# Miniprotein binders against q53ft3, part 73

Target 1, 195 residues: q53ft3
Amino acid sequence: MFGCLVAGRLVQTAAQQVAEDKFVFDLPDYESINHVVVFMLGTIPFPEGMGGSVYFSYPDSNGMPVWQLLGFVTNGKPSAIFKISGLKSGEGSQHPFGAMNIVRTPSVAQIGISVELLDSMAQQTPVGNAAVSSVDSFTQFTQKMLDNFYNFASSFAVSQAQMTPSPSEMFIPANVVLKWYENFQRRLAQNPLFW
Key: E = the ipSAE of ESMFold2; O = the ipSAE of OpenDDE; V2 = 0.75 times the mean of E and O plus 0.25 times the DockQ between their complexes.

## First folded at step 8 (miniprotein)

Design pB12 (at its last look DockQ between E and O 0.02; V2 from the best seeds 0.00; counts 0 for: pae E 7.9 > 1.5, placed apart)
Fold by ESMFold2-Fast, scan of step 9:
Structure pB12 (fold): chain B 195 residues (1-195), chain A 86 residues (1-86)
Amino acid sequence: as target 1 above (195 residues)
Amino acid sequence: SPESYKRAIRYALFAQKYAELIQREAKELGDPEAFEEALRLFRKAAELYLKAAELYEQGDYEKAEKLMEEARELFLEALRLYEKLK
């Protein structure tokens, strides 16, 4: 049903279903994660009147999970970006002794998705600053994705002198990629929903 | 407990709502038999959840728990089958 994406990691599309209405993704090495994207795969939509509440949990000092509501996904808004860096801060991590634990256990956080009635979701309040507000943070994420694509594509650019005849390969001038990048940035600035 | 009863009713409702979704999608595809086995499993799960709820109200927790377990297996299989059939 659902996917979970962290920048720099492989996308997860196989959530563990722990109950009829509950799905979990494991996030190892969560201290390195700032943002998480949760999205619907498009295979199975929510039935009418239903949606998903998105939770984040991390182990507390006693190893017990602390669940916090981040936000929601619905058929009308099937993806959401969440900032989790502010939620995993702890006094022990910033204190020198707390950061230098002699006994080390793996740090694994979880994203949980609970399928809920929309009416029930409307009564719930997400923790502050977790939901990445739709314009500025979506624009920032999209800009980073655009930069990543442009840099990736440009890394394959070769000069005319380096081109070897290859009938099975197609080449696109770097200026075409640049024009697409500039056009997309301009359109995104004018209307973030132009696509 | 009130929580056990509420959970049974919740899962019965969810099974019914997934069945309604399947019926709508089958109609939109013009294929009344699309996802037929998944639909059957969701309907059977809903039936068992409702029977479990009734048993919880009657205080027959042992039999209610058994039906909840059977309904859960059907619900999870229905969801997996529905995803595969699309």
Scores: ipSAE 0.729, ipTM 0.908, lowest interface PAE 1.0, mean pLDDT 77
Fold by ESMFold2, look of step 10:
Structure pB12 (fold): chain B 195 residues (1-195), chain A 86 residues (1-86)
Amino acid sequence: as target 1 above (195 residues)
Amino acid sequence: SPESYKRAIRYALFAQKYAELIQREAKELGDPEAFEEALRLFRKAAELYLKAAELYEQGDYEKAEKLMEEARELFLEALRLYEKLK
């Protein structure tokens, strides 16, 4: 159901399911981790009215896990990037994992995802500055992604009059990017939730 | 700068969303390995953009800019492979 990506590491797509509604990823050598991406694989959506509360756990000075709420993922905002570099000395928050049969070691941190009612998630307050990016509704995010990609790719375009010989460089004609943009937009209009 | 960090984060998210799109399309075709190389490259681009964001935060702009260029090359190749195989 979920994936976890850390810079410099292989993506994890096989969360440990510790309850029907709770999933955990292990993060070895957590002190070298500054950002984590949590995302939905797209295989199984949340049930209607539900979403995921995302937590980070690290061992405190006594070796006990300290859990902090990072933020949320939902069908409408299916991925988020969380900054955890400043959280390794913070205080814990209320969390649902204390009664879980979770594999715990003093030297490894964890990302926990708890499937909860959206109304219940609205009552929770994430730690400050943890979420550096979140995705609006799937349609709005996809539209922003299309615009951002088009602007990004077009920044490499040159007019025919500005072309110079550059045998060590690869070029992409601007019309290829535009055609891709148009095709993707058409598919999105046909099925805004094909993710 | 703050703008460079934010740009790297946005590109990381963008690359990750392409990976999610391709994975869903492969499922729609009934072939979960469809577009496997493009998927791998989009995920690698996301990883490098994220690492570049961290280097911008550390003030290592030269290394961050080098990773941004590498990530861009991977992202564009992933896009080319995906469009070729559709």
Scores: ipSAE 0.011, ipTM 0.582, lowest interface PAE 7.9, mean pLDDT 74
Fold by OpenDDE base, look of step 10:
Structure pB12 (fold): chain B 195 residues (1-195), chain A 86 residues (1-86)
Amino acid sequence: as target 1 above (195 residues)
Amino acid sequence: SPESYKRAIRYALFAQKYAELIQREAKELGDPEAFEEALRLFRKAAELYLKAAELYEQGDYEKAEKLMEEARELFLEALRLYEKLK
């Protein structure tokens, strides 16, 4: 349902579903991360009238998780870029993940997505510095991220004739990645501020 | 607790919304059978969540939690099935 992308890292498409309406991505070495892209995979949309509240958690000085609302993703806004580098010293906000005892290592942060009613989401206030506000900056960043991912993924592409049998590995057709890329590009072009 | 009650209601609503979504998709695709099991499971999950909510309201937390767990399993299975269909 969700993907998480960090520049220079592999895309995460397998969120841990920690509750019926909650999904979590682990972000190792989060201190080196400036921006995170959260996006819908397009496989499962939000139910009508629902969206996703995106939270970031990092360990505080005591090693306790601090959760902050970054923003939102919706069917109409299926991706968002968040700046997390400046959040490391922030205060926690009310979050839906408080009851989850997620074992964290000090170097691992988490992105949490809580599926919620759109009306409820509208009442929430994201942390001010998390949203990339500049359309141009966002578009450029997103494009770079997409290109980075596509280039990385495509670098591993081999023809069937070149494939070495590896029964332990699963392969994704390159055209799937391309289609995803093209679809994302179209969405970005239609509304750079689709968040 | 009031919070547990609210959670159960929220989960019921979410399950219902997925059921509605699937029902629409099934209709649009003209293949109701493909989504039938997922739809059934979401509906059942919703029912159980609602029952759990009632139990929470009545103060029967133990039974409520059991239903919540059962509903969760159904919901997750429904979601997995639905993902496979996409």
Scores: ipSAE 0.156, ipTM 0.666, lowest interface PAE 2.1, mean pLDDT 79
ESMFold2 (binder alone), alone request of step 8: mean pLDDT 83; pTM 0.817
ESMFold2 (binder alone), look of step 10: mean pLDDT 83; pTM 0.813

Design pB13
Fold by ESMFold2-Fast, scan of step 9:
Structure pB13 (fold): chain B 195 residues (1-195), chain A 86 residues (1-86)
Amino acid sequence: as target 1 above (195 residues)
Amino acid sequence: SPESYKRAIRYALFAQKYAELIQREAKELGNPELYEEALRLFRKAAELYLKAAELYEKGDKEEAEKLMEEARELFLEALRLYEKGK
């Protein structure tokens, strides 16, 4: 359903599903993380009237999670950038993950996504300054993310093409990746919110 | 308990909404066999969640929890098939 991206790290597309309506990504070495991108993969949309509440959690001194509401993703806004560098202290917000009582190792934070009714989400207030509300900052970060993804994918495609035992692995031609990159960059320049 | 009842109703609603979504999307190209199977499993999960809610109201917690677990397995498999079908 969902992807989670940190600049300079491999994208995560396989969230751990901890309940019918709850998904979690682990963020190791979270003290080095300033921003996290949460996005929908486009494979499964939310049903009408539903969306996702995005939470951030870090372990306290006893290894217990402290959950904070960052913001939301919906079919109309399927991606969001969150600044987490200022959220590693203070009190936790009201959250639906309390019943799970998740205890994690030190230095591993989590992103939680709770699938909720839009009416319920409208009654909730995210922690201040978590969501990146500036279109310019969003565009700049997304462009850097896009560049990093393209460079990573292109590098791996070349290495795999030269080191085949075929069969087993699916390959994507490098020119397809380049075409996607060019189209995405052009559309982003015209409208930063096209996706 | 009121909370267990509400949770069962919430999960029934989610399963029903996903089934409605698949039914509306059934006109588009994908794997129709996987879509049809996902639809059947979401519907069956919804029925089991509703039955679990009735049992929670009656105080039959053990039987309700058994149905919740069975419904959960069907829900997760339906979601997996839906994703694979795209």
Scores: ipSAE 0.282, ipTM 0.736, lowest interface PAE 3.5, mean pLDDT 75
ESMFold2 (binder alone), alone request of step 8: mean pLDDT 84; pTM 0.827

Design pB14 (at its last look DockQ between E and O 0.02; V2 from the best seeds 0.00; counts 0 for: pae E 6.4 > 1.5, placed apart)
Fold by ESMFold2-Fast, scan of step 9:
Parts: sequence; C-alpha cells; structure tokens
Structure pB14 (fold): chain B 195 residues (1-195), chain A 86 residues (1-86)
Amino acid sequence: as target 1 above (195 residues)
Amino acid sequence: SPESYKRAIRYALFAQKYAELIQREAKKLGNEEAYEEALRLFRKAAELYLKAAELYEKGDKEEAEKLMEEARELFLEALRLYEKLK
C-alpha cells in the first residue's frame, strides 16, 4: 500500500502490517537520517472519507518507543516529506500504537502509518517541526532523492558482456534511467508540485 | 471492554468501506468478476466484526475474540487479493 524513502538508501515498499489499519517501516541507523518520504504506491487507494496518519518513533534512553505524529497522506495528497532530525525527546503521547509492546534496538527508528477516518485526522495536530513547510526545501530534498535514485539504479547497469541468462529477471537499459532522470528533473524545475 | 467493542466497530466500518471501494472500481472498469472474491472476503469480515461487537456488548469475550481473529484473517486476505488486481 505504502512506500518509505530515505536519501542514500533502498526504497522500502513492503511495510510490516501489524494490524488491519496499521503499517510499520523500520529505519535502521536513523541518526544518519534527516528526511523521510512517505507515499502511497497507487495500488490500493484509501476508501472515501479515509486517509493515513504518519507517525515516527525512536527509542528513548531506556529503549522504549516514543511515537510522534508527523502528518498525513491522503488520496488527494499521496506523498509527504518529513524532517526527523532534531525531533524532541518525549514520553509516549496519545497515539494508536500505544497498546503495541514494540521493543527496538537502540539505533532503529520506525515510521508508522495508521489508517484513519478523515474527520479523526482533522482533530490531530502534528509536531511543529516535522513537515517540510518550505517549497525550496521540498524541491532540494526531491532533487537529492531523484539523484540518489538515478545513482542507485545505474549501479545495477551491466554491459552486454556481463549479462547472463536470467529468465526471472527484467533488465532496463541505463540510458532509459538517464532519460527518465533528465525528464523528471526538468519537470520538477518547472513545477515542484508536479509529482 | 469498551475499547474492544470500539475496535470491532472500527474494523467492521473499514471492511465495509473497502468493499464499497472495490464495488465502485469493479463497476467503473467493467470487470466485476475479477474483484468478486476480494469483495466477498471484505463483506464476510465486516459481518464477523459486527457479530464480535455484539458479543463484546453481551460480555462474551472469548467468542468475540475468536470472531475478531477470523475476521482479521479474511480482511488481510481480501487486502492481498485486491493488491494483486492492479
């Protein structure tokens, strides 16, 4: 249903579904993460009147999860960028993951997505510094993510001489990735809200 | 408990809303047969969640929990089948 993306890392598209309405992504070595992107894959839209509340948790000094509301994703706004660096320490606030006894390693954080009614989401207030509020910051982050994707995809490119028969594997020419990158970069420069 | 009742009602509502979504998409695409199994599973899950809610109100926690687990299995399978229909 959902994807989670961090600059310099493999995109995650297989969230752990921990309840009918709850999905979790693990963020190892979260101290090196400044921003995280949460997005809908487009496979299953939210039913009418529903959306997703996005939470971030990190282990406190005792290794216990501290969940904070970052923001929301909806059919009308299916992606969001969040700054997680510098989030304040705190006790577990009122959150839908409260009954879950999740114990994590000290350097692993989590993104949680709770499927909610839009009316319920409207009554909630995200932490003040999590959402990327500046279009310039959003554009810079998106450019870095796009560059990271191109570099990652290109690292898997192989020459004709290096190709072996692989009937279960699809290959994409490196120049197609380059063309996609250039086109997306151009479109992003013209309209940062294009995507 | 009041929380268990609310959870059952919430999950019943969600199963109903996903069923409505599937029915709308299937009709729009003219391929209702392809969505039939996922739709049936969401509808059955909703039925079981509502029955579990009724049992929670009557104080029959053991039977309610059994139906909640059965409904959860159907809900998750319906969601997996729906994902495959992209």
Scores: ipSAE 0.656, ipTM 0.886, lowest interface PAE 1.3, mean pLDDT 78
Fold by ESMFold2, look of step 10:
Structure pB14 (fold): chain B 195 residues (1-195), chain A 86 residues (1-86)
Amino acid sequence: as target 1 above (195 residues)
Amino acid sequence: SPESYKRAIRYALFAQKYAELIQREAKKLGNEEAYEEALRLFRKAAELYLKAAELYEKGDKEEAEKLMEEARELFLEALRLYEKLK
């Protein structure tokens, strides 16, 4: 279902399935890894309305796993690059993987992917040090596109007093564009991956 | 250097996007074996672009630029193979 690619290493395409909806890749010698790509192989898509929350885990000084949410992959955005170089001493985050039994190898970290409802994913916050998080870049791109369209369309607005008769053309009221803009922003804030 | 890092990351994402594209097409057509070499080359290009990004970040501009050129050549070969399969 999933692949994992790191710089200078062969792609991993055989995730360990640790639950019906949870998949893991081992990252040996994780201290030398700074970026990771997580992607869909394309063989099995997510079920409708679902996507993948992507986590990074490393063993702490006691050998216990510290899990951090990196971001998301979906059928519509099936790959992402995550920067993990600043996360190897950070705080853990809420995660669905439970107690992992293979946490006694101090030089091995893990990438975990949890298949979840898109609405549930919209309420999750990735760690702030994932500088190349595709979710963060995606929301910035989406917001810029939304603002650009609204600003462009609004620059053509005229009042009825300024309106030139043009019976052969179709018009839309400016308030329809504003309403769409407001609704789209609300949905984007709830789930950056809703579209 | 900051622009070079961002460029390498962007190229890694682009190469991976092409790998996704052809993998979806191969699945739809039921012909994965025909696409295997192009897929391998796109993934290898993505790997090298990502390594170049890490070298730029560490300040090794000379080595990073060599990897960028190698990755570009692999990416272009992958495109050529993909175009032949269309």
Scores: ipSAE 0.106, ipTM 0.637, lowest interface PAE 6.4, mean pLDDT 76
Fold by OpenDDE base, look of step 10:
Structure pB14 (fold): chain B 195 residues (1-195), chain A 86 residues (1-86)
Amino acid sequence: as target 1 above (195 residues)
Amino acid sequence: SPESYKRAIRYALFAQKYAELIQREAKKLGNEEAYEEALRLFRKAAELYLKAAELYEKGDKEEAEKLMEEARELFLEALRLYEKLK
């Protein structure tokens, strides 16, 4: 039902179902993780009126798990990006995973998804700054990335008259990069999550 | 315990919601037969969870837990079946 993605790591598509309504992903070496993407696989939707509350757990100074609500995923918002790097000093909140004796190693954090009624989810307050996933923020980030790449690539542009023979180098016409950029922008505008 | 009771009720609701989802999908796709077993299992799980809740409320923890386990098995099987249909 759920997937979990950390940059530079293999996608996790096999959550441990610890309860009928609870799923857990292990995140080894969590201290090196800045962001986590939680997403629905698209195979099984949430039932009507239900969604997923996404929690992060890390060991506190005493080695006890601290669970914090990161945010939510729903049928209407089937994916979310969460920043977890700044949560290490946070206080634990009420969480649905407290009764679960999940064996944890000190270096392993967990992402927990609790399937809950949307009405109940609305009453919960995620920890501050964890939810990065406004479509707007993503769009802005993507746009910045695109601009950065385009600017970088274009900075190397030379006219044919300026070209020096370099048999070891392959050259790509600048118009190809421009076309790519334009196409990407168009796709992004149509669907920020087209990828 | 009150918490066990609440859990049982929550699971019953969850199973019921899946049953409703499947029923709607089956109807929409005109393929009720394909979803029949999963639907049956979710409904049965829901019933068992509700019975477990009643038992918890009455203080019959042992029997409640048995029903919870049985319901869990049915629920998970229903999920597996449903997933295969997608």
Scores: ipSAE 0.610, ipTM 0.864, lowest interface PAE 0.7, mean pLDDT 85
ESMFold2 (binder alone), alone request of step 8: mean pLDDT 85; pTM 0.848
ESMFold2 (binder alone), look of step 10: mean pLDDT 85; pTM 0.850

Design pB15
Fold by ESMFold2-Fast, scan of step 9:
Structure pB15 (fold): chain B 195 residues (1-195), chain A 86 residues (1-86)
Amino acid sequence: as target 1 above (195 residues)
Amino acid sequence: SPESYKRAIRYALFAQKYAELIQREAEEAGDKELLEEALRLFRKAAELYLKAAELYEKGDKEEAEKLMEEARELFLEALRLYEKLK
């Protein structure tokens, strides 16, 4: 269902299912990672009213996992880029002589995906500046552009009975514009990442 | 075949995700020229994988396989350039 990608590494598509609604990707050598991409594969959508909360986990100084909410993926927003640099130092690791007291911690972090109700997701706040969404911004802009263009083109529509004969002027039937709009909307809904 | 079509679509998605990631990193990096070149190649690979998928759907297996090979070479070159930047 899900994919996970970090720079310079092979994409992971085989998440470990740890519960009916929870999936995990391992991120070995996570200290070298700045960004992680979490995305849906496009094969299996979330059930109606559900989405995925995306978490990042790293071991604290005691080796205990510290989970942080990065953001969300949904059927409408099936991909997100997260910046995890700056989140790796962890809570409770701050110490005046921390460098002298560093405990050997595993270098493996995890991305967790929890399938949750959209209403529950709306009540949660991701950690600051973790979500970096050029894809979501592009998709939103593209949708706005499509709506604007369709409305603009439709504002000039006239019935065939009202057409003024003009052999030098080209006309495009309004239904052709509508079909293009509907087709693009369908493609965007199925895969917001197409170009 | 259905398997070939599925594979082409999957690799197009991967190429698109790499392009998105590299675009973000290029915005933060100092050496934008090599990052832009890798980005260009990933985008080209994605386009060819999508065209291969279209040809598989139409039953043009030989042309689809040709495009899959070309897309693969571009994808690997993009990875090589990106690896070089890290």
Scores: ipSAE 0.288, ipTM 0.711, lowest interface PAE 3.2, mean pLDDT 73
ESMFold2 (binder alone), alone request of step 8: mean pLDDT 84; pTM 0.804

Design pB16
Fold by ESMFold2-Fast, scan of step 9:
Structure pB16 (fold): chain B 195 residues (1-195), chain A 86 residues (1-86)
Amino acid sequence: as target 1 above (195 residues)
Amino acid sequence: SPESYKRAIRYALFAQKYAELIAREAIKNNDPESYEEALRLFRKAAELYLKAAELYEKGDKEEAEKLMEEARELFLEALRLYEKLK
C-alpha cells in the first residue's frame, strides 16, 4: 500500500501490517536521518472519505516508544516529505498505536501509518515544522530525491534469472521503478503541490 | 469496553468503504466477476465486525474477540485479492 524512502537507503515498499488500518516501517540508525518520504504505491487507493495519518516513533531515554504525528497522506496528496531531525526530544502526540507499539531495539525508530476518517484527521495537529511546505525548496529536494532513488534503484536492477528464492528480501522490477519515476515527475510538473 | 466497541465499529466502516469502492470499480471497468470475491470478503468482514461490536456492548468479550479475528482474516484476504486487480 505504502512506500518509505530515505536518502542513500534502499526504498521500503513492504510495510508491516499490524492491524487492518495500521502499517509500520522500521528506520534503523534513525539518528542519521534528516528527512523521510512517505508515499502511496498507487495499487490500492484509500476508500472515499479516508486517508492516512503519518506518525514517527523513537525510543525515549527509558527505551519507551514516543509517537509523534508528522502529517497526512490522502488520495489527493499521496506523498509527503517530513523532517524528523530535532523531533527526538519532543513531547509525544495523541496516537492510535496503544498496545501496538512495536519498537524492538533502542536504535530503531518507526514510521507508522494509521488509516482514518478525513473528518477525524482534520481535528489533529501535527508536530510543528515536520512537513516540508516551501514550494521551491520542496520541489528541488524532491527532484534530487527522485533522481537519487531512480539511479540507486536502477543500479541494483536484476533479471528474474538472477533472483534468489529469499523470502526476506524484496526485488523491485525495473519497469515498476521507471513507471513510478515517470508518473511522479509528470505529476510534480503539473502540480508541485500534489503531495 | 467502549474502546473495543469503537474499534470494531471503525473496522466495520473501513471494510464497508472498501466494499463500496470495489463495487464502483467493478461497474466502471465492466468486470464484475474479477471483483466478486474481494467484494464478498469485505462485506463479510464488515458484517462480522458489526456483530463483534454488539457482543462487546453486551459484555461477551471472548466471543467478540473471536469474531474480530475472523473478520480480520477475511479483511486481509480481501485486500490481498484487491491488490492483484490493480
Scores: ipSAE 0.273, ipTM 0.713, lowest interface PAE 3.6, mean pLDDT 76
ESMFold2 (binder alone), alone request of step 8: mean pLDDT 87; pTM 0.860

Design pB17
Fold by ESMFold2-Fast, scan of step 9:
Formats: sequence, C-alpha cells, structure tokens
Structure pB17 (fold): chain B 195 residues (1-195), chain A 86 residues (1-86)
Amino acid sequence: as target 1 above (195 residues)
Amino acid sequence: SPESYKRAIRYALFAQKYAELAAREAIKNNDPESYEEALRLFRKAAELYLKAAELYEKGDKEEAEKLMEEARELFLEALRLYEKLK
C-alpha cells in the first residue's frame, strides 16, 4: 500500500505488515539519512474516515527502539516528506585517525505506518518540525538531493585528485560542478519550476 | 490513472539511482562528458519525481500516462549510461 524513499536509494514498495493496521520499512545505515518520503502506491485507498500515522524509530544506546510521530498521509494528501535529521542521536562518531578504513556495527532504523481514525490522528502532535510543508518539501527535497549529489561528486573528485593523482587522465575540476550547482541555484530562485 | 502515477514515481526514482551510479563511474573514469550527461539525467529524474508526486497528490488524471512514459524512458537512458560506464 505504501512506498518509502530515501534520497539516493532505491524506492521500497514492500512494507512488512506487523499487525492488521501496522506496516514497517527498514532503513539500514540510518545515520546517513536526513529526509524520508512516504507515499501511497495507488489504487488501494484508506477506508473512509481512516488515514496513516507515520512514525520513525532508531535504536537508542541500549538497543531499544525510540518511536516518534513524524506526521500523516491520507487519501487527500497521499505523500509527505519528513525531515528526520535531529530526531536521531545526531552525534557522529569522532574518528581519531585520518584516512583509515572504518568498520561499524550494522544499524537499522524503521519507518512505521499505523492505520488510524482521522479523528484520532487530529488529536496527535508530530515531533517538532518533522513534517515539512508540501511547498517547502519540494524545494528542500530537490535542493537536498542536489547538495548530496554535488557534495559526493566534488568530494570524490577532490579526494581522488589529492589521494590518488593520475596525470595521464583528464581531471574533472570541482569548480565545474560548483558552477553548474550555482547556475542551478540561481535559476531555481528565479523560477522553481524551470528544471 | 493512479497506477500510471505510481509507475512514474517508481521509474523516476530508479532513474535517479542509476544516474547517480553513472555519475560515480564517470568521475572514476575521468569522463567529463558522461559526467555532465549523468548530472542532466539526475536533475530530470528529480523533476519528474516531484511533478508526479504533486500531480498524484492533487488527484490529476490527465498527465499520468505521459509522465509515466517520460519517466520510463529516463530510467532506461540512465540505466544504459550506467552500463556503458561501469
């Protein structure tokens, strides 16, 4: 019934049903996730008077799940973008040694969807600023995906040039990516629908 | 139809993924032309995703099939680029 997307990852459309009214998506490597999109797939609507409450959970320091209400999806609003940055531990492990391989224990967060009465959902308050408005969601999601792409591409190119230089190969300058990104930002500011 | 919007969203997300993978390979290969192509595909995939999600949310039915076909073609183009560069 539902789909779940993290920027840069394959869409998930096979939620695990854990109860008649509860569905879960697993989010591996959750420390790298800042935004998640939840949407209804299509022709199976919620029953009249019902909607979906969207929750996020991550393991705390004791391995216990911490569930937080992010927001809602309904037949009238079948998709939503949620900012989950700041809702997890937020603290990255300090790496004391430079340029060393990092091994880490697998960590999995979850998106939970609970089918609830609309009246019941109206009585609940999502955690602070997790639900981004549709207009802000579109702009922020697009900019975040581009920022992630640009940062990855430029970081990778710079790292390759500095760590493993190849004088016989053509270098892709980081400033070319930066100029593209700046031009995109300028055009997006002038007309958000240009691209 | 709602099904066509669902497919458009899915194809757009796959297009985004493979465009990102293609960009990664283009950087590894020091191939600026393929890198620029991957960037264009990534941007178009994001645009299609947002448009499909918005129209689906509004309950618009008129553009569903067109958007789905555009997203499908974009996915195939991104996949071909990735396979060419890997």
Scores: ipSAE 0.000, ipTM 0.162, lowest interface PAE 12.8, mean pLDDT 64
ESMFold2 (binder alone), alone request of step 8: mean pLDDT 87; pTM 0.868

